# VHH binders against c4kar8: the designs that were tried, part 377

Target 1, 263 residues: c4kar8
Amino acid sequence: MAELSTPSPASPAPLDGGRGDELEKFTLRGARQILQLLQDLITHRGLITAHTGGGHSFMTAVLKVDEERGRVVLDPSPDPQANRRALAAPRLTCVTQLDGIRIQFPLVGLGEGQDKGRPALFAPLPAEMLRLQRREFYRLQVPLAHELSCLLKAEDLARKPVEVSARVIDIGAGGVAVVVPTGAAEFVIGGTLPACRLALPDGEPIELDLEVRNLNRQTQRNGTEQLRVGLRFAALPRAADTRIQRYIFKTERALNAKARGGL
Key: E = the ipSAE of ESMFold2; O = the ipSAE of OpenDDE; V2 = 0.75 times the mean of E and O plus 0.25 times the DockQ between their complexes.

## First folded at step 22 (VHH)

Design nh9 (framework vhh_7n9e_1; at its last look DockQ between E and O 0.25; V2 from the best seeds 0.00; counts 0 for: pae E 2.5 > 2)
Fold by OpenDDE, look of step 22:
Structure nh9 (fold): chain B 263 residues (1-263), chain A 124 residues (1-124)
Amino acid sequence: as target 1 above (263 residues)
Amino acid sequence: DVQLVESGGGLVQAGGSLRLSCAASGFTFSSYAMYWGRQAPGKGREWVSGITPSGGSTAYASSVKGRFTISRDNAKNTLYLQMNNLKPEDTALYYCAREWPSFSEYIAEYMQHWGQGTQVTVSS
């Protein structure tokens, strides 16, 4: 009877310079906090990218929290193969965003069944949820109508320099998130993209250096893969900062006015 | 199943050099960015270096920049970390990791595809 040594839960250590204590600040371990956050995800109908391993993922949502049974109910994939992968995976890594804050949590012990006569995935409640509020700066979700873009200078799979036009999906004082066409370029966390060009509606593109801070590969329902790249402004000239801030302010004002029925 | 096996660690004096290797199997190695991380005693896991699938671009933590070099041989399914001018603060268990669909240097601990690690000890 070989004692399966349960791998000791690796304590979340901060990746930057020994500040392991900082990641802990963003980790929710309290049962009440976890339940509240899951409920918030339900309320906001937050789409979750569930990663099953092997580079595979599918879109899901938290449908219900069953406190009595201590389980979470997830929307299954329309792809039976994705569901099979999820069930076979030792761990499901769920990634989502709420109010501009990245949320990540593991689910283990997935099962399939029915909830109110509908197919569903079940998992025990996560023991921990990571809520990364590291963004010092509020990020505006860019309206699709604005068609903000960022020209990225990167390398393709053949190590050839390429310029990739990426759609900006959110913007803040500290950086942008962009969507890049699959296979257009290679990225690495911590990598620098020099002399990129951010296009704002109010004038000429802003030239800036960008640092890759996060990568998120998502498989859409149609089976297409999309790469989301989180980029930090490595160096932002004052004039550029002012323009970005102005854009954010104007856009927020317009969105708020619309929400109030004024437009 | 994804397998990562680190090797090349050991005891070295300050100022010395080591070359770590990570043998990868169970996936198409050339399709994934690869990373090195480390965990010092009593500290959390930290990101050290990354390399794109093709090897065309690399990145380093500020603490190791100019001293460490990440490289890969896709034909051999092997990731490397050349460590020069080692310091006592570099003492750690070193891990290789495969790119995950959602990856950030800040959430590397939640990644599933880490090796068992190789111990590097730098004596003063």
Scores: ipSAE 0.730, ipTM 0.895, lowest interface PAE 0.6, mean pLDDT 85
Fold by ESMFold2, look of step 22:
Structure nh9 (fold): chain B 263 residues (1-263), chain A 124 residues (1-124)
Amino acid sequence: as target 1 above (263 residues)
Amino acid sequence: DVQLVESGGGLVQAGGSLRLSCAASGFTFSSYAMYWGRQAPGKGREWVSGITPSGGSTAYASSVKGRFTISRDNAKNTLYLQMNNLKPEDTALYYCAREWPSFSEYIAEYMQHWGQGTQVTVSS
């Protein structure tokens, strides 16, 4: 049996980026903030996906916080292999969601033991916790019919300036993803593309600086190659941010209405 | 098939310099952007620098900008990192990579084409 894809109510995969700067403003480093957020996870019995590396993960929960000893107590996996991988990992990346807010934090120095006679995993309190509202990580898949585009100012393979009109395939509060034929221009994660132009249906194109955040080579069914380029918006004027949010909201409403009633 | 081999690490005093190399094979080196990353003991992975396939553009983490220079020689299939004015905070395992995951990725992809790494230790 097949059913419609639903939004993930559980733990998404880690956000793992080439630069830490984009997420820094959503990163909690204060001891009181961290303790409060961990207590919230305990209170709501938040289910956590713990990533051990190599594509492996297991489900866990924070059972308690021992403030005096400066550590968290985690529920071990019923799968002994998952526990062994967790204990061997140099870093455990924990991901969860609480009331539409994505939470991610590292644990280092994981050990095993008992808590009140029950098996448990222990780690020092995390030094940081990432806290993102849905709007900060949500990406609208742009309908093909909208033909949204972004004019990129980049360099070609000969190191000469080139302008590339790229189709926008998704858009969110913090950026867009576009597709470009592989040979049209060169990109590098961390690179800045000044004075690009994002074309939205309402009004004139938005001039903005973009930072390359990810690159993925894709081979299409006809054998041609394209690049999927993830681009972060630099500091946006409020008017530009409002226009982007309006487009996302309006398009979501239209798509939801079409799914229900056939608009 | 893809192989990346780092070299040039070692022990240096603060203020010193090192040049790291990454020998690439098993792919068309000149078609890929290349990256350096590092991992200090007990810390997470840190992106350090990147360079376009042709070498025409570079990018650096703020912690190394002005001190480190990434370069490549496509005729020799080799990536370089010139590290000047080294600090104890630069002590880490340094590795080169053909790909780098990003912040906007919601499904983790743990398969990466990275080298083994070369240790850099900076003493006071």
Scores: ipSAE 0.404, ipTM 0.790, lowest interface PAE 2.5, mean pLDDT 81
ESMFold2 (binder alone), look of step 22: mean pLDDT 81; pTM 0.821

## First folded at step 23 (VHH)

Design ge1 (framework vhh_vobarilizumab_d1; at its last fold request DockQ between E and O 0.85; V2 from the best seeds 0.82)
Fold by ESMFold2, fold request of step 24:
Structure ge1 (fold): chain B 263 residues (1-263), chain A 125 residues (1-125)
Amino acid sequence: as target 1 above (263 residues)
Amino acid sequence: EVQLVESGGGLVQPGGSLRLSCAASGFTFSDHDMAWYRQAPGKGRELVAGIDSGGHTRYADSVKGRFTISRDNAKNTLYLQMNSLRPEDTAVYYCAAQRSWEGVTYYGPSEYDYWGQGTLVTVSS
């Protein structure tokens, strides 16, 4: 469990469902694991944002977990309209953070109950819970002064090899985002770029295979067109992973120190 | 053998009163949260009133101020006093029991472990 936090607060918004298969490895489905995680939320009095759809949400908490009946008991909203929306919704998407760990889970079949005479909501235990440790969801915005770059081995429209030096704008445990001039190469979503080279400030560049995950055109105010390319690490050696994690940690500490006046 | 046996239903004029009883056997009554549900023709079962093992009550909005739920743990009996009856109260009334757990009651027909056979209440001129 990491002792350090980013200066930027984590958003309570749900992670999108279009990334569901890449998040599967962080998804808990075991009954014992789910019960323990829910109990941890009770013990730490974790506040939960419950999303009902249509941009509506309310704050709640897990009050109790009934293991025998298979139910989770929730605190209702003081706003009656929020409670009506929750009861009418086909599902709630619950999002919270516990000691730097992001937790997300769906609840379906929400019903009304009481807890010692006070109104309560309840649902069957979730069938799954997403649990992401900080390093698994954190993306560092790379300072311009670091001049991180990635040499991409790509192809042009005629399928001929080209090399493109791209500036790295963010980096995390699973990949990077880079910016290149529009037209520098042909990038295909799902395509693999073998033997690319990621240049970190310390040591020799890292050789790694990248997979193109997204493309976004950007037009700057000066009329210059750029292409933002989202790249996933296809196979990441352990030594490379360690170097990337150390870079992220060191840079975050330096950014936090500047934000606090350089303590 | 678990049994819940309702009684006290019948035909009554609008504005009249009835008292329903539910005699329970085959389980520890004081360890259960009790409820009255009703079902009108063509509709699902709906909660009328509930009372947990600690005596806390809940009423449907449509019956608040007119109906009173109570229980007698010594007699293993649940009651519903129904006053100021209206034609829309016409339904089969069911007694239901749910095992108490940590002071929590789950409302919804699928959450109840035991049901009676029902007693018909008809409110008609």
Scores: ipSAE 0.738, ipTM 0.897, lowest interface PAE 0.7, mean pLDDT 87
Fold by OpenDDE, fold request of step 24:
Structure ge1 (fold): chain B 263 residues (1-263), chain A 125 residues (1-125)
Amino acid sequence: as target 1 above (263 residues)
Amino acid sequence: EVQLVESGGGLVQPGGSLRLSCAASGFTFSDHDMAWYRQAPGKGRELVAGIDSGGHTRYADSVKGRFTISRDNAKNTLYLQMNSLRPEDTAVYYCAAQRSWEGVTYYGPSEYDYWGQGTLVTVSS
């Protein structure tokens, strides 16, 4: 009877530095905005997962916001050990969802308090809160069997126009990640690749402009080096957006059905 | 001027008792959460006991069952009854005040608005 080791919940990947610019657009730093969002969490009784590091987390909620003192009051864990870890942690990473939007914020300087004689935790108000709309940040891992490709119109090192057929490895409402052979083209972060062609299984390729957002060199198991290119859709036509969304939805549904043993 | 003046400290034998008092002035005592902190030589300031404006109390585990915090709002005075004193209770005892807010009390030295000068308690045989 092989004990199915339940996969340990993957620690949220460190926000890789290259995603910094995109995340900045979704980061709230205004005091009023932060207060409002925290108040919304109170109103909606949003459950928050507070990560203390080392793979440990506990469930909490915002109980109160003290604007005058600049404090957020949290519900403590029923587990005293979790509370001890939280208090010892230099930083909490709080993750929650409100109206389908992922919210993430750090808390630093956690302390013990009481709310009407009941144990409570408190911290200074977060300096920033990240509000991620699921639709924009969700990336579907493209099944290999779908053979999604993107024809990239790029330049080589000599600035000669080249066309590179790239395999799409993930896709979302906001863009695609592709892999290309090393040296196939020169990519510049922030650069635009005009009139590229995204091939979806459901019809003719979509012509679109792509912006290079990140570059990562990857070594495959066979020792071959590949370049992973993160691309943002630039000015995507509505019809194209609809097709992409339909593909994502259909694929997700199929994957979920398979995972449930239905397929 | 806001003042917190501690009194009642002194030398006591192990197993003895002391009663500390903190006289508050210059602010609305009834609208403040009060606490006793202590600082032993070479150690940080630690919470001994707290009492909010609603009368809810909190104690450090080390003093639970031995110490009793109380307040008299009519006299603007905070008290700490200390029984069964131990050598490890030797410290300067401080009273502290923070403005009450919606029944929330924030523990930690940095969370208090006002502090007394402290009174020395020495427990020695």
Scores: ipSAE 0.872, ipTM 0.951, lowest interface PAE 0.4, mean pLDDT 90
ESMFold2, look of step 23: ipSAE 0.714; ipTM 0.888
ESMFold2 (binder alone), look of step 23: mean pLDDT 84; pTM 0.845
OpenDDE, look of step 23: ipSAE 0.859; ipTM 0.945
ESMFold2, fold request of step 24: ipSAE 0.726, 0.718; ipTM 0.889, 0.887
ESMFold2 (binder alone), fold request of step 24: mean pLDDT 84, 84, 84; pTM 0.851, 0.851, 0.853
OpenDDE, fold request of step 24: ipSAE 0.867, 0.871; ipTM 0.952, 0.951

Design ge2 (framework vhh_vobarilizumab_d1; at its last look DockQ between E and O 0.52; V2 from the best seeds 0.71)
Fold by ESMFold2, look of step 23:
Structure ge2 (fold): chain B 263 residues (1-263), chain A 125 residues (1-125)
Amino acid sequence: as target 1 above (263 residues)
Amino acid sequence: EVQLVESGGGLVQPGGSLRLSCAASGFTFSDHDMAWYRQAPGKGRELVAGIDSGGHTRYADSVKGRFTISRDNAKNTLYLQMNSLRPEDTAVYYCAAQRSFEGVTYYAPSEYDYWGQGTLVTVSS
């Protein structure tokens, strides 16, 4: 009996659903904007990963947009099981990239059709589409030598103020991930940490409010346990945003120069 | 006034044949994708066969090889030749029209713009 399957390369995953409020400012909801973006996907022959849930996905493309009826026409999978999953799914989460810009949109109410005698899928136009530039989803892995830190103004179990100095392990336009000693403070998903201080290599620390988005226990190579805390920036001032982007750009440039010079 | 008028239904024994016709008026027939749907007592409407403006056809699995859809654009008429009829083919048969969009047909009842009043086909001994 020959080999059963050939696995495909990993498909792009949808952005975390818990980031909905962070992503709202990048969400297109105007009918004209949505039609134009879908047409751009057709024109550039964008390949789309359609996620049906349960870790399942299939590759598709937008074949046509019927503006008058408000329908999008999709290429079906050659795998009949993938098509059955798609037709049964309450929602497809479509993910693709156009000119380095990430695009994500839901489709609901998928149905069967034909395009000049060939099988096709269709759905109502999406009510919204996410359009994200690299800076809006990119996270720089902070070099250990930079010793970036964030002073967290949190609370202990007794609701008393406690300050925790946390090492920043990644940073992007929308937030940071930090590590803290286990038990240093009580963190609650959805909780707000006001007046925290992010220390960048240049200038004074940035004062900002942070929101806890996720918590994971992490075991270090030496066996010690730490807590990884995912934090979203709230109401980021323009000056603070500029400093963060400058740090990311300079660090990437320095890392790229070392990689190229090592060749 | 748009009209789709079905005819040719009736009583027939299992194994028999019927030919349904649908006379269309009030719209440009050649610009529409046509279909036959059927509804058995107590059930929803289901696709029987479709034919787009370019002549491409689709059949429900239950009727493949037994039914043939065709159209005559000169006469604005849709046909369904029904052979080897079975009791489970008993239903009201509806003619439906959907405005063509670049060769695409949407196969859900809600996507059709015009419907006939139906013709009853009864298959029993």
Scores: ipSAE 0.689, ipTM 0.881, lowest interface PAE 0.8, mean pLDDT 88
Fold by OpenDDE, look of step 23:
Structure ge2 (fold): chain B 263 residues (1-263), chain A 125 residues (1-125)
Amino acid sequence: as target 1 above (263 residues)
Amino acid sequence: EVQLVESGGGLVQPGGSLRLSCAASGFTFSDHDMAWYRQAPGKGRELVAGIDSGGHTRYADSVKGRFTISRDNAKNTLYLQMNSLRPEDTAVYYCAAQRSFEGVTYYAPSEYDYWGQGTLVTVSS
């Protein structure tokens, strides 16, 4: 009598969000709150970007919520390959917006279902949902003349540590967006990249922890694919914050001066 | 007491046909989505076919065009017509039931509320 060990529902990996205290303020963990928010997404037919890892994503929507079973039902991608990736992914990171508020939640344990004979995906209800008020952190577009780089400490597909030199395309008080070659590393939304190095023009690189917030594949004009990675400063020392702010201010001033014909 | 009792299994030659039946009792059959799963020796349990309370069906690719799932709600019975049987179809076939939820059927073994004891189908020359 082999006790089929019902795989213990893998506790949804906590959103390894940045400064635990600030993110906690925006994290919903109450079952009722989660259900309500999912219902709101249904009501508003909110489109959800589901990230499967590796920069891949597809559009979905919450179709139904089964409170009794604790399941969320999703609209599958019209792309069978995207659905296969979703089912194979250990975690689906769902990102959407409702009433101008960014909502992010993980789904784990995706399965296949049907809704009235149509293909559907389902998962256990998320253990947590993040509601981020868009602090429109002003993001400075980094001028090509003032290139910033960030050394990312990441892992490859084999979970081998790799260092990736990334070009910073924009920077703000809350983080940076970088571009990396496709396949340079594996990035997971919500994952932390520890001990990265942001190189500013004014001195030694800043060591900092970065949280992956967004992944977007971009095709350049030349046909080359790049991965845009949105990174949040997870634990920015005050001194580092000051340097970053100083850089932003100085650069903005220079750009504005140039735009006014002064240089 | 909830019971699912499979029958109709046996030995059949390749290319042969069998009809499995699953008699359900102890719950409202019409309000449940039904499925056939199979488990071959040394393999995991896999979906063969499903039929929801609305009559919508799903088949595994391996059995598509050969097997037909049907239900008789008046008799509380689930059927699986298996044609053109192959040696790879050899398995214990299980009947499973889950309560219907707004037309949604979850095609994972863990999502079924009730299971039968299974019936052995052996396809051999």
Scores: ipSAE 0.864, ipTM 0.946, lowest interface PAE 0.4, mean pLDDT 89
ESMFold2 (binder alone), look of step 23: mean pLDDT 85; pTM 0.862

Design ge3 (framework vhh_vobarilizumab_d1; at its last look DockQ between E and O 0.45; V2 from the best seeds 0.69)
Fold by OpenDDE, look of step 23:
Structure ge3 (fold): chain B 263 residues (1-263), chain A 125 residues (1-125)
Amino acid sequence: as target 1 above (263 residues)
Amino acid sequence: EVQLVESGGGLVQPGGSLRLSCAASGFTFSDHDMAWYRQAPGKGRELVAGIDSGGHTRYADSVKGRFTISRDNAKNTLYLQMNSLRPEDTAVYYCAAQRTFEGVTYYGPSEYDYWGQGTLVTVSS
């Protein structure tokens, strides 16, 4: 008797990221919508940045969608190490753009496959896909003379709570980008960092929740590697928003005045 | 009824050879990707070799250069030629089948539609 291996329905991993009512508006959860969007990515040969965690990523593409089996097939990295990281990662965060719209989706349960004898990766279909219209939130580059810091409450690789003091490099109405030393903490795209503290020059630090949106490793001119973390403000209190906006406005004004030779 | 029936297992000395066969019935053999998996005592089921409907093969690193997977679509039979057998090759060997999807083969035990009952291969001095 041949045992029919019922494909264990891989429970689609939820996008950990957006508790915010606003993110929900941009989240696709319908099977048909997800399939269509994946097909569109195939049709347009959309390059996807796949984030494996720890600031590591590789370029991939959706090659095929198997609706019957509920699988998405991905192009593997030419780097075997990247593929190993991908397979070992509990979640792959895929980021791409189609028609100027940022698309983000998680893949969980990556496996190795072949496509006509060529190595391939595959995963269960994502349970949800985020389509974010580029709100080009103007981001103020934080002047070195006006350093902002953010105390990040994160976890290390051992899931031990750690506090990381991060330099804010840019700030906008929607969030901040910070730089941290490589290995200071483990960041997961879509993860929430609760009760962080943004230090503004005008008073007490602002306590806020931050959502990790981007991770980029940057090599400085001196050869030192840093991790740039893009963080979204999660549930920003109105008072905090006002303070942030005031800071941005005041700083911009000062920069413009300086640029005009006034200071 | 779908059936995969493995045969050819047995006791062999280290360095010896065996040829496993898997007779398939109840489905269109030519439209399926086939694989050999093995499960040693106390271990999980692991891929040994795979062959897709197009004849493309994949091998585990542990068996590469020693084992050869092949298929005869006319006979609905999958083969595994095992040479230079080692004690660590001792396991129950399973034949597995999955329906081909546009030339894609999914590796992993959960990705196969049909499984045989297995045949025991024992490599011992």
Scores: ipSAE 0.857, ipTM 0.941, lowest interface PAE 0.4, mean pLDDT 89
Fold by ESMFold2, look of step 23:
Structure ge3 (fold): chain B 263 residues (1-263), chain A 125 residues (1-125)
Amino acid sequence: as target 1 above (263 residues)
Amino acid sequence: EVQLVESGGGLVQPGGSLRLSCAASGFTFSDHDMAWYRQAPGKGRELVAGIDSGGHTRYADSVKGRFTISRDNAKNTLYLQMNSLRPEDTAVYYCAAQRTFEGVTYYGPSEYDYWGQGTLVTVSS
């Protein structure tokens, strides 16, 4: 079914490394755990999206792990241009899923080699691997009927304070996406919006600091221009995190029950 | 103790031929991928040719068709037959070894564990 299930074949885009200290607890740094996770990817023939920067990526797989030398051996792209981009990139960001668990790791120092005479790529073992449960990368699409909003404390073009009530269109453990009318405020990628207020149905609004991560202009059906703003939670108190997770869980259950209720 | 000892270098006229040898000891030769690198004055080391434990060969573009790498596992010896020599082939030639891992060879001089002392090849009138 289409209801909130994890898409089976998709490897999601790299997570923003600016999620602060929340990602640290999901980061593997032990050599034995890293080797075992890479070996699991080999065993399950996991497809990996390797991001080279500039919006470019290619599909690869871990072919072998040489534990003694500390190397990961990768399948090269059939496209020679993708391989040249990979070799020129300062790092690869590799993203994949294994049994619903998201795996992300950097590779630095990519080199060329061969595997029984066939071209191969290799790199030193990553120093870290991110291993996340579904809730740590999942974004709930907020039903329109919920009318979730976030009060943004931003600035206009003249650097004067302005408050914007923005509709929340999706929400996850790490942030929200909102829409605002074009020109309602000046948003700068990397900018911080302190003391914003997220309104959830089950209590008082949550005060939280937000960081602008992406901006995307869109045109509505009626021709009105709006701006989609991707916002990261800069620091999220545990109580606020609990309330957000409760909202996501309850809404997901309700949507799943609605999909099944036709029996 | 691992040792790689090159021999067969010398002075040769352009168009001439030389055969380099590399005698290996202190490791199981048949489980290593072997290569010849060379270093001209004022330049870094560059690959000339490689041969893995399964016999797969590779060559730098500048030597393809002129040089032939081979190995004799019974004698623990790596060879480089160099034909149609040119002045730009003048360099110190080094033998290098890398442990084979499941048929994989890692390219680049930093990936080779053992190096010889080199043998000088001079191509000049």
Scores: ipSAE 0.695, ipTM 0.869, lowest interface PAE 0.7, mean pLDDT 87
ESMFold2 (binder alone), look of step 23: mean pLDDT 83; pTM 0.838

